# VH-VL binders against o27280, part 204

Target 1, 266 residues: o27280
Amino acid sequence: MDSMNVPEVLEIKRIVEESESVKTFIFSWDFRREVRPGQFVMVWDFRDEKPMSVSLIDPVRSEIGISIRRVGEFTDRVHGLSEGDLLGIRGPYGRGFELMGRDILLVGGGIGMAPLAALADEATARGMRVDALVAARTADELLFLDRLEAAGVNISTCTDDGSCGFKGFAHERLLTLEENHDMAAVCGPEPMMFQVMRILDERDVPAQLSLERYMKCAVGICGQCCLDDTGFRVCAEGPVFWSQELSRVREFGRYRRDPAGRRVPW

## First folded at step 10 (VH-VL)

Design G21 (framework fv_bamlanivimab)
Fold by OpenDDE, second read of step 11:
Structure G21 (fold): chain C 266 residues (1-266), chain A 119 residues (1-119), chain B 107 residues (1-107)
Amino acid sequence: as target 1 above (266 residues)
Amino acid sequence: QVQLVQSGAEVKKPGSSVKVSCKASGGTFRSYGISWVRQAPGQGLEWMGRIIPRFGKANYAQKFQGRVTITADKSTSTAYMELSSLRSEDTAVYYCARDDQYEGYFDPWGQGTAVTVSS
Amino acid sequence: DIQMTQSPSSLSASVGDRVTITCRASQSISSYLSWYQQKPGKAPKLLIYAASSLQSGVPSRFSGSGSGTDFTLTITSLQPEDFATYYCQQSYDTPRTFGQGTKVEIK
């Protein structure tokens, strides 16, 4: 029994170009190790290690996909890789999304759509009706539209500049939608998620939100991803949280801690 | 529904170049690719290369490397395939097709462009 | 490159017949196989993708099976409009490659 905490060196099978700054790396996966939408893996390029959400889960082909946005030195190196190159993968970690009801709303911003894309696949496969509000700064940054459409998802887009769909922010678009869902899953910039959560709470729609924090160990030991007051570890109790849980988290939507542990505003 | 409409038939001399266009209607390219596939008379299908118009990234089959250039204009939703140093063996119907990055199948297809290379 | 070999190259059949076409890959391609139908003077039409997934709008008499290296396209009851040439195509690796084709002719 291989320890889930030991990185497995895997070959990149395929690379999908999602946007100018986002690539999806596809790997073979032994599904004896279960993985759920919303969980993350630690990606190791043999120099550094970073948590990444799983964006594709394909048990039929025994494959998973990890979508990575180019945002720094680590991701720059990874984006320079080619099919056939190797990466270390350990996990999966964290709590994933739970599906309930018949109608689900997905609200995603930017790379936050990665775990939601995987969730969309599962939800549609289960025969659920899926509505997705996909947000980005510009049209070119909208992710997974083709994939979602192919899965039968009803898509609504939102862009800051109005280059595609509703001009404005996700929460603003959500306010224009009157329909309620049995459940919502949310992932994106925390200010967006905070506003979306408030709206969903007012509408009594159960909501799950995926948080991003600085995660070092991924196993709940180092405490780098601990949330103030509650002591929730994003890597262990999360990254997916229910809205009721996040309502207890004072820092949510307000500030985060940097790698040095200092409070920094969003 | 997305449709692909290609430019008209071409007659070229050996050594010349041909440029075929493929215009997408009924939608945008989004993250789909456009692949080019040719078919010589009475022969099978041969993949030449692919471009992802949204990003302008192209890949080619080794057989055509250095001789084929695939480009795209996002503003007009049009992809182009240019084949240089034409030979008689290049006589074929050339198809463009939408290329799914995840599955890799081709759908839909253009109507095809007949290219005849003769002296 | 991955070579795709179809069998047979051609076959004669009657309306109502069960038709089976096979495609073999030179190496494992998992389920990254598609089937196309092409009629004379027309572009190919996607029938099956992911080895066994029926494309929208394609009659249910068409089915695909297989994984790894061996794949099969089956037409349960051949219809007059099904007389055409069929191609398999692998999408596992680049370059994308096709089988030689199977011409289904009227008996």
Scores: ipSAE 0.581, ipTM 0.845, lowest interface PAE 1.3, mean pLDDT 94
Fold by ESMFold2-Fast, scan of step 10:
Structure G21 (fold): chain C 266 residues (1-266), chain A 119 residues (1-119), chain B 107 residues (1-107)
Amino acid sequence: as target 1 above (266 residues)
Amino acid sequence: QVQLVQSGAEVKKPGSSVKVSCKASGGTFRSYGISWVRQAPGQGLEWMGRIIPRFGKANYAQKFQGRVTITADKSTSTAYMELSSLRSEDTAVYYCARDDQYEGYFDPWGQGTAVTVSS
Amino acid sequence: DIQMTQSPSSLSASVGDRVTITCRASQSISSYLSWYQQKPGKAPKLLIYAASSLQSGVPSRFSGSGSGTDFTLTITSLQPEDFATYYCQQSYDTPRTFGQGTKVEIK
């Protein structure tokens, strides 16, 4: 619909404080514009526009939530807003996750838990058994644990510093989890996702991975979102990819691109 | 899983202040809020305000703004509610409760702190 | 402020009875409604949230329904431990507000 390409000015209905650096902004939403877990919207503060994953999808209440990490000038301004203030929302964009089977695994790192929280809600509403591995540098950076617990998700945590749960990285924790799953969904830093993908591939668990790469997208113009070997655009053909698709991309997990377009190692 | 334990009963004179504590067992606060709700003898429940302990950000009901201060000490996993300029109509049981940020329900609750204001 | 009104303010019932308590919001609150049980001298206990979601550990004889402005708490077969005061609460907006309470007492 044309309304997907024009920002709708929406009132911030509620703000949830997820961590010192992450907030979820909740808006009333007209679900004639369908939105699925794994999709993103463009958030406009009337000065700049940035892509943000949808972290809450509630058609019964006619609400969506977007979770935003404080990482720069735009996000600093947005974090300064209050309930009742206005933001422009355009979208949704991208392809979402597909649910299959009865038992699923979610593996999230940092803000990557945002789209997975929306997926967890849908999976549990469908009666699926959901295991979530939530990873962060420290306990204070673990996100959505209370929401996942309330949804009945079986949660495992890991932190780099050992302040909560397993001491170590997500892929190291995953190696200690021997239960089979019908599918997995993964979102977080690319190096984490690459290691997790390799383990899931060895276990013959089909995985969907959401790429939160740096991007400058404007109405389908997405040079920084293009993958080296496949020509997939994260904002148009992603951000969710099956592991089979990503295993063919040499850049995934090895390189990113800076604002100047240079390849830099993770 | 989290339990909330409140400080003991207080008897205060009009014009004084009272500070009630609410300690979360099991350690640190997560992403939940802590709401304060009071109940006068034989009356219903009245919400006073809340804090999100991880950030120290508090919100107050308009009726109590200016007299109530809600704070938290993350290092001791303790939230506080201080009510100043006490009047006899402030006699009530004061509860803290974990405030689910998404749903807004209260669970668990502290055991309550009886505050009696008498002259 | 959103005003919450419960009906009835009190009722008398016998063990085994079906008890129905209603709650009305002064404006639409979608499904942001919770029900609590309070016994004398005790803190309130969460029974139901999101209008119809049963809190873990709460007996299945308790159920909630409704959306928008009109909500109902039902106790299908009243037990001796159910004689208490019941409160509805909205979490759609701040300040959070409660109904005045419904006292369920023995006949």
Scores: ipSAE 0.607, ipTM 0.798, lowest interface PAE 2.2, mean pLDDT 87

Design G22 (framework fv_bamlanivimab)
Fold by ESMFold2-Fast, scan of step 10:
Structure G22 (fold): chain C 266 residues (1-266), chain A 119 residues (1-119), chain B 107 residues (1-107)
Amino acid sequence: as target 1 above (266 residues)
Amino acid sequence: QVQLVQSGAEVKKPGSSVKVSCKASGGTFRSYDISWVRQAPGQGLEWMGRIIPRFGKANYAQKFQGRVTITADKSTSTAYMELSSLRSEDTAVYYCARDDQYEGYFDPWGQGTAVTVSS
Amino acid sequence: DIQMTQSPSSLSASVGDRVTITCRASQSISSYLSWYQQKPGKAPKLLIYAASSLQSGVPSRFSGSGSGTDFTLTITSLQPEDFATYYCQQSYDTPRTFGQGTKVEIK
């Protein structure tokens, strides 16, 4: 816990521009400290610290990657950094994905493809058949397609505007796919994940879902990142949950919490 | 596609117990969340409890806590509701219904089992 | 427990009438509300779920609306087969609770 709880100052080795709003920051990593897909790290720019999912795990090159979407002041500052600059990294934290069976379906929306890209690498290395449904508003916002293709993943795309692949939402595309899988992993906007989970449950496909609801403190017990009356804390007990754990959570897919902690519809 | 079929009518003495079954059939086999709802003659619908097999959990309405036991046998796709210490006011039609995992609506319903408690 | 109250407890109507039944929850239940129709000697039949979603196979003359604490079921053009008792049900929390029912009778 101590070695993971102390920030390590790491040099940015490489920056990959995934889109106009998303960059992957690559660091050397000592794999004596295990990292699994679905886990996150705390990224510290020496002013603020934020949790970010690990999107690349490469023990052969001794590297990890962290994909960051520009959505606010912290992420805007980090996007302004260059190769050779320093960031503090603590972790990894959280419950990662578990792989089972021979066939896996990945369903990702937007930046939610980041932790799923790392999972795809592990699943293919394990010899699993990997199908990915990659969803975004437009073709320019589809992420990791080249990386998934290089990993041998069977890719389906959908965009809200029809600019690439199926025209529509992830769950609408999923309804046209007639394949069963031994498991699924889902990450993206919560309403999308809720709709996808319902379909997978009807098909008896066990699913793991990654909740990207982050709080200011990821290593302490803050109690601010909870799901209804189940008592789950995303930073402590997630971010990855089995669908059977989420299926009766009244807030999942319907409500979020505002800064005051009140339930607000999506 | 799934259909719920309940056991037949029962006539019981006060103080005895009754165990009603609810078997899911049709379509691909699956373990469903099952709620039990009763209706006394001329009265409305009263929820008794549910079984959530994937969580290994049963929930009961406070009124029935300690008298009702809801179980499921996954191998036969059958849910059971056992009500003990029967009284005349337990005379009712007892329904099982699939409790939708995400919305909590009840569909389909079993045909109902009439339980009469009389001396 | 969440208490569900329907209004009216009964109403008389003629074929072709627009019928509205209301349901009030003792606390906010978001959209976790379903409506059922029950005919004598039969199990209830799901009409509406998630406050406004029409169940497959249910005629389009049935509609639901509302959120939070106040909900309505509307039948836009009452048919002979619609004379029945209607129940609302909340699934926001356990125990699940029903309204007391609204009997729609021939005028």
Scores: ipSAE 0.005, ipTM 0.415, lowest interface PAE 16.5, mean pLDDT 84

Design G23 (framework fv_bamlanivimab)
Fold by ESMFold2-Fast, scan of step 10:
Structure G23 (fold): chain C 266 residues (1-266), chain A 119 residues (1-119), chain B 107 residues (1-107)
Amino acid sequence: as target 1 above (266 residues)
Amino acid sequence: QVQLVQSGAEVKKPGSSVKVSCKASGGTFRSYYISWVRQAPGQGLEWMGRIIPRFGKANYAQKFQGRVTITADKSTSTAYMELSSLRSEDTAVYYCARDDQYEGYFDPWGQGTAVTVSS
Amino acid sequence: DIQMTQSPSSLSASVGDRVTITCRASQSISSYLSWYQQKPGKAPKLLIYAASSLQSGVPSRFSGSGSGTDFTLTITSLQPEDFATYYCQQSYDTPRTFGQGTKVEIK
């Protein structure tokens, strides 16, 4: 990464409204600066800067997309922007997903489907067979289903309330699906990812998991971007980790730390 | 899999208004924009505006601003286009169509509603 | 507004002919261009989107090419059912705009 990087001011070319709370912002991108699924960028609204996963990578059109959920003041301001408005984009940052084998599984929860949608595009373009398990609280919160279907992905859904597909959690649905994948990629709430990882480990399926909570290290929020027992620096080594790496981390899926450093259960 | 079915033909007097409906069946009604496109006899296609039913947000071509209102009723999966202050040059077939958010192509289309404005 | 201009406005062709229709945008629209076929009394039918992507169910004799401002629709071996009016449409910006149409008539 070049430490002298500054945000490029880019025009919002198009806005896709994915749900009541999620929009995808599309920008022209010079692909001499490579970007890969699983990487993130820093989005600057000229007041604050926040990390956002890249959800669309289109070298043919020279475009990238960034999907943003409305959850607070920064994201409220960004959601108020229109096509033609400007944002600062810095990056990409982090370790992206690595594709291997011929038959892959994607497991996404909520906005965690955003980086997985970009990965699905790359995998299908390479001729890989892609199965996706898309999880959300309700049918209205399932994201990217039409895009995944258009790419030729085999889709299974589950919702907590049973409004679409299997009624239950992602790991419960995964138990009803057959083994037969060369790798998996997982992104969503950390407790969901932990349960999914355990099942994939028992099936001897290597998994890559994206830990978005540590992306803020890239903006200099902390000097210690480390996991409890392993010492990984997520801004340099993540946000994507192999399950073998995470299996040695007692913190993952079990507890987090508050500002005082105390363990707080999920 | 999604089908769009429009209301029947209308004959209107100049100065009146017309409200055309477009009912969606199959698929998720809210996942796309619904665009309205008209075609006068022997003429080409003219975009009037669109709505994203999930949010109730509509936008219009400037030529029709002030005269056109596009609405949607999510409970009945129906979009509406109302055109007021009708003139003879508003005589046309009016189409609704699903508008893809990423690509912006129109598919499927409704069958069309003929609106004739005559005195 | 982005202006779309088609050439020619009409053409005469025979079954088996190769037909080419062009579409020019007043500014760059990247590859945000679709082609439609319309027969008398019917709604338009999507043939091509993203300048070159063939819609499912559309015969392979139809193809699209181009980027930026200049686009082409080609019908490699014209069939009787292909006599119709063809429209290009840009989806780069709102308002959405169409070309004026090209009528393909029997020679």
Scores: ipSAE 0.379, ipTM 0.735, lowest interface PAE 3.9, mean pLDDT 87

Design G24 (framework fv_bamlanivimab)
Fold by ESMFold2-Fast, scan of step 10:
Structure G24 (fold): chain C 266 residues (1-266), chain A 119 residues (1-119), chain B 107 residues (1-107)
Amino acid sequence: as target 1 above (266 residues)
Amino acid sequence: QVQLVQSGAEVKKPGSSVKVSCKASGGTFRSYFISWVRQAPGQGLEWMGRIIPRFGKANYAQKFQGRVTITADKSTSTAYMELSSLRSEDTAVYYCARDDQYEGYFDPWGQGTAVTVSS
Amino acid sequence: DIQMTQSPSSLSASVGDRVTITCRASQSISSYLSWYQQKPGKAPKLLIYAASSLQSGVPSRFSGSGSGTDFTLTITSLQPEDFATYYCQQSYDTPRTFGQGTKVEIK
């Protein structure tokens, strides 16, 4: 029996309102089933199942957190749940982030800060210096700032509308920041990640990027979780990839594929 | 620094309802739950329920379900607790407190509102 | 509901004494435990959160320890202003629940 392929029915212990559109659902977790930052779980509401990144990993308290943005029918239903309600969770799945060196830059856009918040906790626990660039459309959509600050993370913000920090996009803000990092981790909208990757590559900073768009296959038996030129399956070989791996993928940051396999520009 | 200021003492008849207010001033009101906790004379602390003011979402202890309603007015940074069908056993000091979303501790507390139910 | 049991219900102590109060949860609550001090006619005051984290402005003679089901509040050198009732509170699950209180009174 493969226990990670069978959903465990777990009680929602706590719900944290991160923003008007984002909630973190906290569950008790048996850490005999290891979870690493950058991995995802399948969340089942007894009707539909969707992949969600793990945003909190707390083995001392035996808890995980899953941050969910309201974007459709499934997430609308889950957002309607209360503490004490039940959800099915299976996993974890995918390749997590790998930490190296003594300092790390995190670059997150919107809900992409969720897996990076878990990574920040791990990096600070290892004694790494952590700088985070947190990007969103508006100040109200910046996520995890209090949690990052409490962890000792050095935070820079940017918003498209200028309501908090730098006025502009993440890659524009990055150009004004210190260049010296041993590595970076990036998660957010794919066009943002592409621009950030280019800058980090020019600075010779190795980066890991979390590519979430194809995470509908949980155990690698779904052959459709593939990247254009490489054939990598995101759920089996990702969702976390080194920038060197993604530089070979023609579609990354440029176009996506619809259900029929046709190219759709960002 | 956030301060919570509650409405004044109330004397009510059995069967009536009471609505207690809790106004937040200074600092960030919307980042926390607001919990309501009561204390009968000479007794311990009893949690009644809480609200997330940002979204108007409330949760209640089972003992109070159907009798308590917790609401919030975001424009005035004020939370309310209404308790209906009052009995003599509802005589207590009622406190509001900011409930930390991650740790669940209560800080700061309002000064308390004494509610006396007498026939 | 998670039940919180405090021991003792009351104790008598002198200024300068070491005082310990224990709190037991009916199930594991990890470190989701807070301690409060309450004086007559006043709202409770947060002393300790996350089982062992001292709240800003609280004297260092107060400390908390424990995890899982068993927790302790210690006052290492009791002062006159410390005569009060102390409550533990779990925030692991809803409903939030408190211990019945421990009254620390002058000997």
Scores: ipSAE 0.006, ipTM 0.496, lowest interface PAE 11.9, mean pLDDT 85

Design G25 (framework fv_bamlanivimab)
Fold by ESMFold2-Fast, scan of step 10:
Structure G25 (fold): chain C 266 residues (1-266), chain A 119 residues (1-119), chain B 107 residues (1-107)
Amino acid sequence: as target 1 above (266 residues)
Amino acid sequence: QVQLVQSGAEVKKPGSSVKVSCKASGGTFRSYWISWVRQAPGQGLEWMGRIIPRFGKANYAQKFQGRVTITADKSTSTAYMELSSLRSEDTAVYYCARDDQYEGYFDPWGQGTAVTVSS
Amino acid sequence: DIQMTQSPSSLSASVGDRVTITCRASQSISSYLSWYQQKPGKAPKLLIYAASSLQSGVPSRFSGSGSGTDFTLTITSLQPEDFATYYCQQSYDTPRTFGQGTKVEIK
């Protein structure tokens, strides 16, 4: 690791087209720096730096993958890159998922399936039974279905518009799934995660949830990714939190912060 | 899910060109590579190149650089392989195959197109 | 280019035999190795990918092993439909390259 938290310049080895708006960028990685599902890295395009969750962790091949959705200027530039091009990578940062028990439920919305895909690989490698509920607005936005199927994951889908699987939201689909799990892991839009968390809590299923809040500084120095009431900082104490921790946060799933620090409904 | 259907057999004269098509059905081919592999009579498999239609990016084996052009038409879900300056050694069955982005394996395959170069 | 070499180039076997085919890469390809079966007049069929992952629908008598430079395809209890030519293929780098093939013939 660099002493100054300086990005390492790495070559893009492969680019996987996950959907019209999502690509996975694959790099060689030295696993003397351990990386765990649920952790993130800072991606630097030599102009701007943004946090991205690790979506592929392969110590056997010495590779990591980072999945990026096209949503603005930075991600548009990164999506324009080709195999052989260079990016700066700092990290990993944050607390990863913790696995326990024999069976796990994954609930992912949109790009939130990225860290859960890495977790699915680890859970199946440990011999756990993995069930995944994959949710998106439309069928074209469902991610990692082929990868999950290849790993032996039991998949349920839902789309807001009914174009694939159950027509409706993740929490509505979850209500029709009555299996017990030893634990769950959830990642997606906060309103979806909040509704899912409530159902899992009523079923007494311990859940870990990953928050995709904006982070201005990867080392947690600026405090910009702070949750209310509990004082959690996503980049220092997260991004993965247990459901009992998030149930104490009044802001979770109800409000976000604008640039001025004001509470704004989702 | 995806099926690949190729154009029919061709008989060509030396010095001409041939353009073989590969149409994807039962799914989308925009988000994966399409590789072209040929096999001369009684010989092994030889990779010629590939294209990812979404980026318009093609890679070629050096042996075919300058003679092969691989293209794709997104509107018809069809990939094309054009080989120019044909010689008798180009007589082969030409296959297209879906090239997996993570693993690089080839599945499914097209049924093959026999190209015979004779005077 | 990465050179792929198979051994043997051909072998003769009887139904019920255990058959092993080896594939060697000229440099490390990690586990980016696939095996294909080809019967006369047909396109190749994927059997194994990622060195050891069995493709769905492929009988469990087929298995793959190895990493780095040395790889093996094993067919336990050979069946009549298994007489074919087998190819290994690396996907570590471009160009993609195949072994020369191993023809499995009836004794």
Scores: ipSAE 0.427, ipTM 0.735, lowest interface PAE 3.1, mean pLDDT 87

Design G26 (framework fv_bamlanivimab)
Fold by ESMFold2-Fast, scan of step 10:
Structure G26 (fold): chain C 266 residues (1-266), chain A 119 residues (1-119), chain B 107 residues (1-107)
Amino acid sequence: as target 1 above (266 residues)
Amino acid sequence: QVQLVQSGAEVKKPGSSVKVSCKASGGTFRSYAISWVRQAPGQGLEWMGRIIPRFGKANYAQKFQGRVTITADKSTSTAYMELSSLRSEDTAVYYCARDDYYEGYFDPWGQGTAVTVSS
Amino acid sequence: DIQMTQSPSSLSASVGDRVTITCRASQSISSYLSWYQQKPGKAPKLLIYAASSLQSGVPSRFSGSGSGTDFTLTITSLQPEDFATYYCQQSYDTPRTFGQGTKVEIK
């Protein structure tokens, strides 16, 4: 029984190509280490370690899946691996999603659908009605539609270029959807999440939002993750936050900080 | 629910090629992988290969490498399987089926296309 | 390639009987096993996936069990429409492979 702070070397059992830039890596997992949707793991390629959200949780098969978008040197190396190759996995870490009520809305942008796909599986297994709004720049970047449909999820799509579903952004599509939900879960680019959160607040729908930038604080010495006007201990409370927590944060959805600590608009 | 409709029966001479189509209706075609499975008379099911339409990338069973080409046209929601250098042992019913990304089960299936290779 | 072996190749049964079909993989495939029903002149129909998960719309008299290398399809209280050929299929590795089939015939 290894500590969660020690990487376990695991064999890549299967690789699913989700898009030109996204792959899901599937590993055998010992569920004595519980994993919840919204949590992440540290992936180690024996040179560098990066946080990745868990996108598949399958206790029946004793498997987890980790979906990785190709965006830099680390992810390029990992994308070059094959079934049978080894990766170090440490975790899980972070606060996962909480499910409440009878019906849930999922709003995902790009790779943000990864943790929401795992949540969809749990919500459907619980007997909840699940509606998903899946957003991307183009149709080829819409992720997990086949898996969501197989799970019985009611799917709406939107693309920036209009190549699939509604032409426009997630928040614009959400305004055309009239059905209320007991809760929502949102994951994607921060500006998208901010706009979606505002609409859900106006509809009195409690929402949980997953923020990638807070994953680093849960595992390391990162003392710089502090939200200006709330005094949040980001590393203790992320990556999933309730909308009421984020509505008090002036920086959320409006600007970020560069390495020097300077405010930069999104 | 998604339905798959295949092209009609074909009679071909040895050494020729055949191209079978599989049109998807209902659901989002781009979200499906399409597998091709054949069944010779009185025989079992044999997997030939698959395509994930949104990537345009196909993979094939070793036995069919070099003779089979699987393609997809996203604009018409149609997948194709072309088999070249036909032999009498290629006489079979050819099925397309939606292939689940994670579980690898096949559902739904097309109705099948009978291909007869005779001199 | 992973070889899938079914037994028996055929069996004779009466309406109301309990039918058991087995499938053995040449190596461990975890629970990546599906069962299909095929009637003459028709495409196969998915019954069970993930070794034991019943496909929507399939009668509850069908059930699957097993893991690793040994798997079983059970039909309780056989009905007239159940006389067909049954196939197992592994999806653990590529190429995907099927068992040779089990024909369930009227006694």
Scores: ipSAE 0.000, ipTM 0.408, lowest interface PAE 18.8, mean pLDDT 84

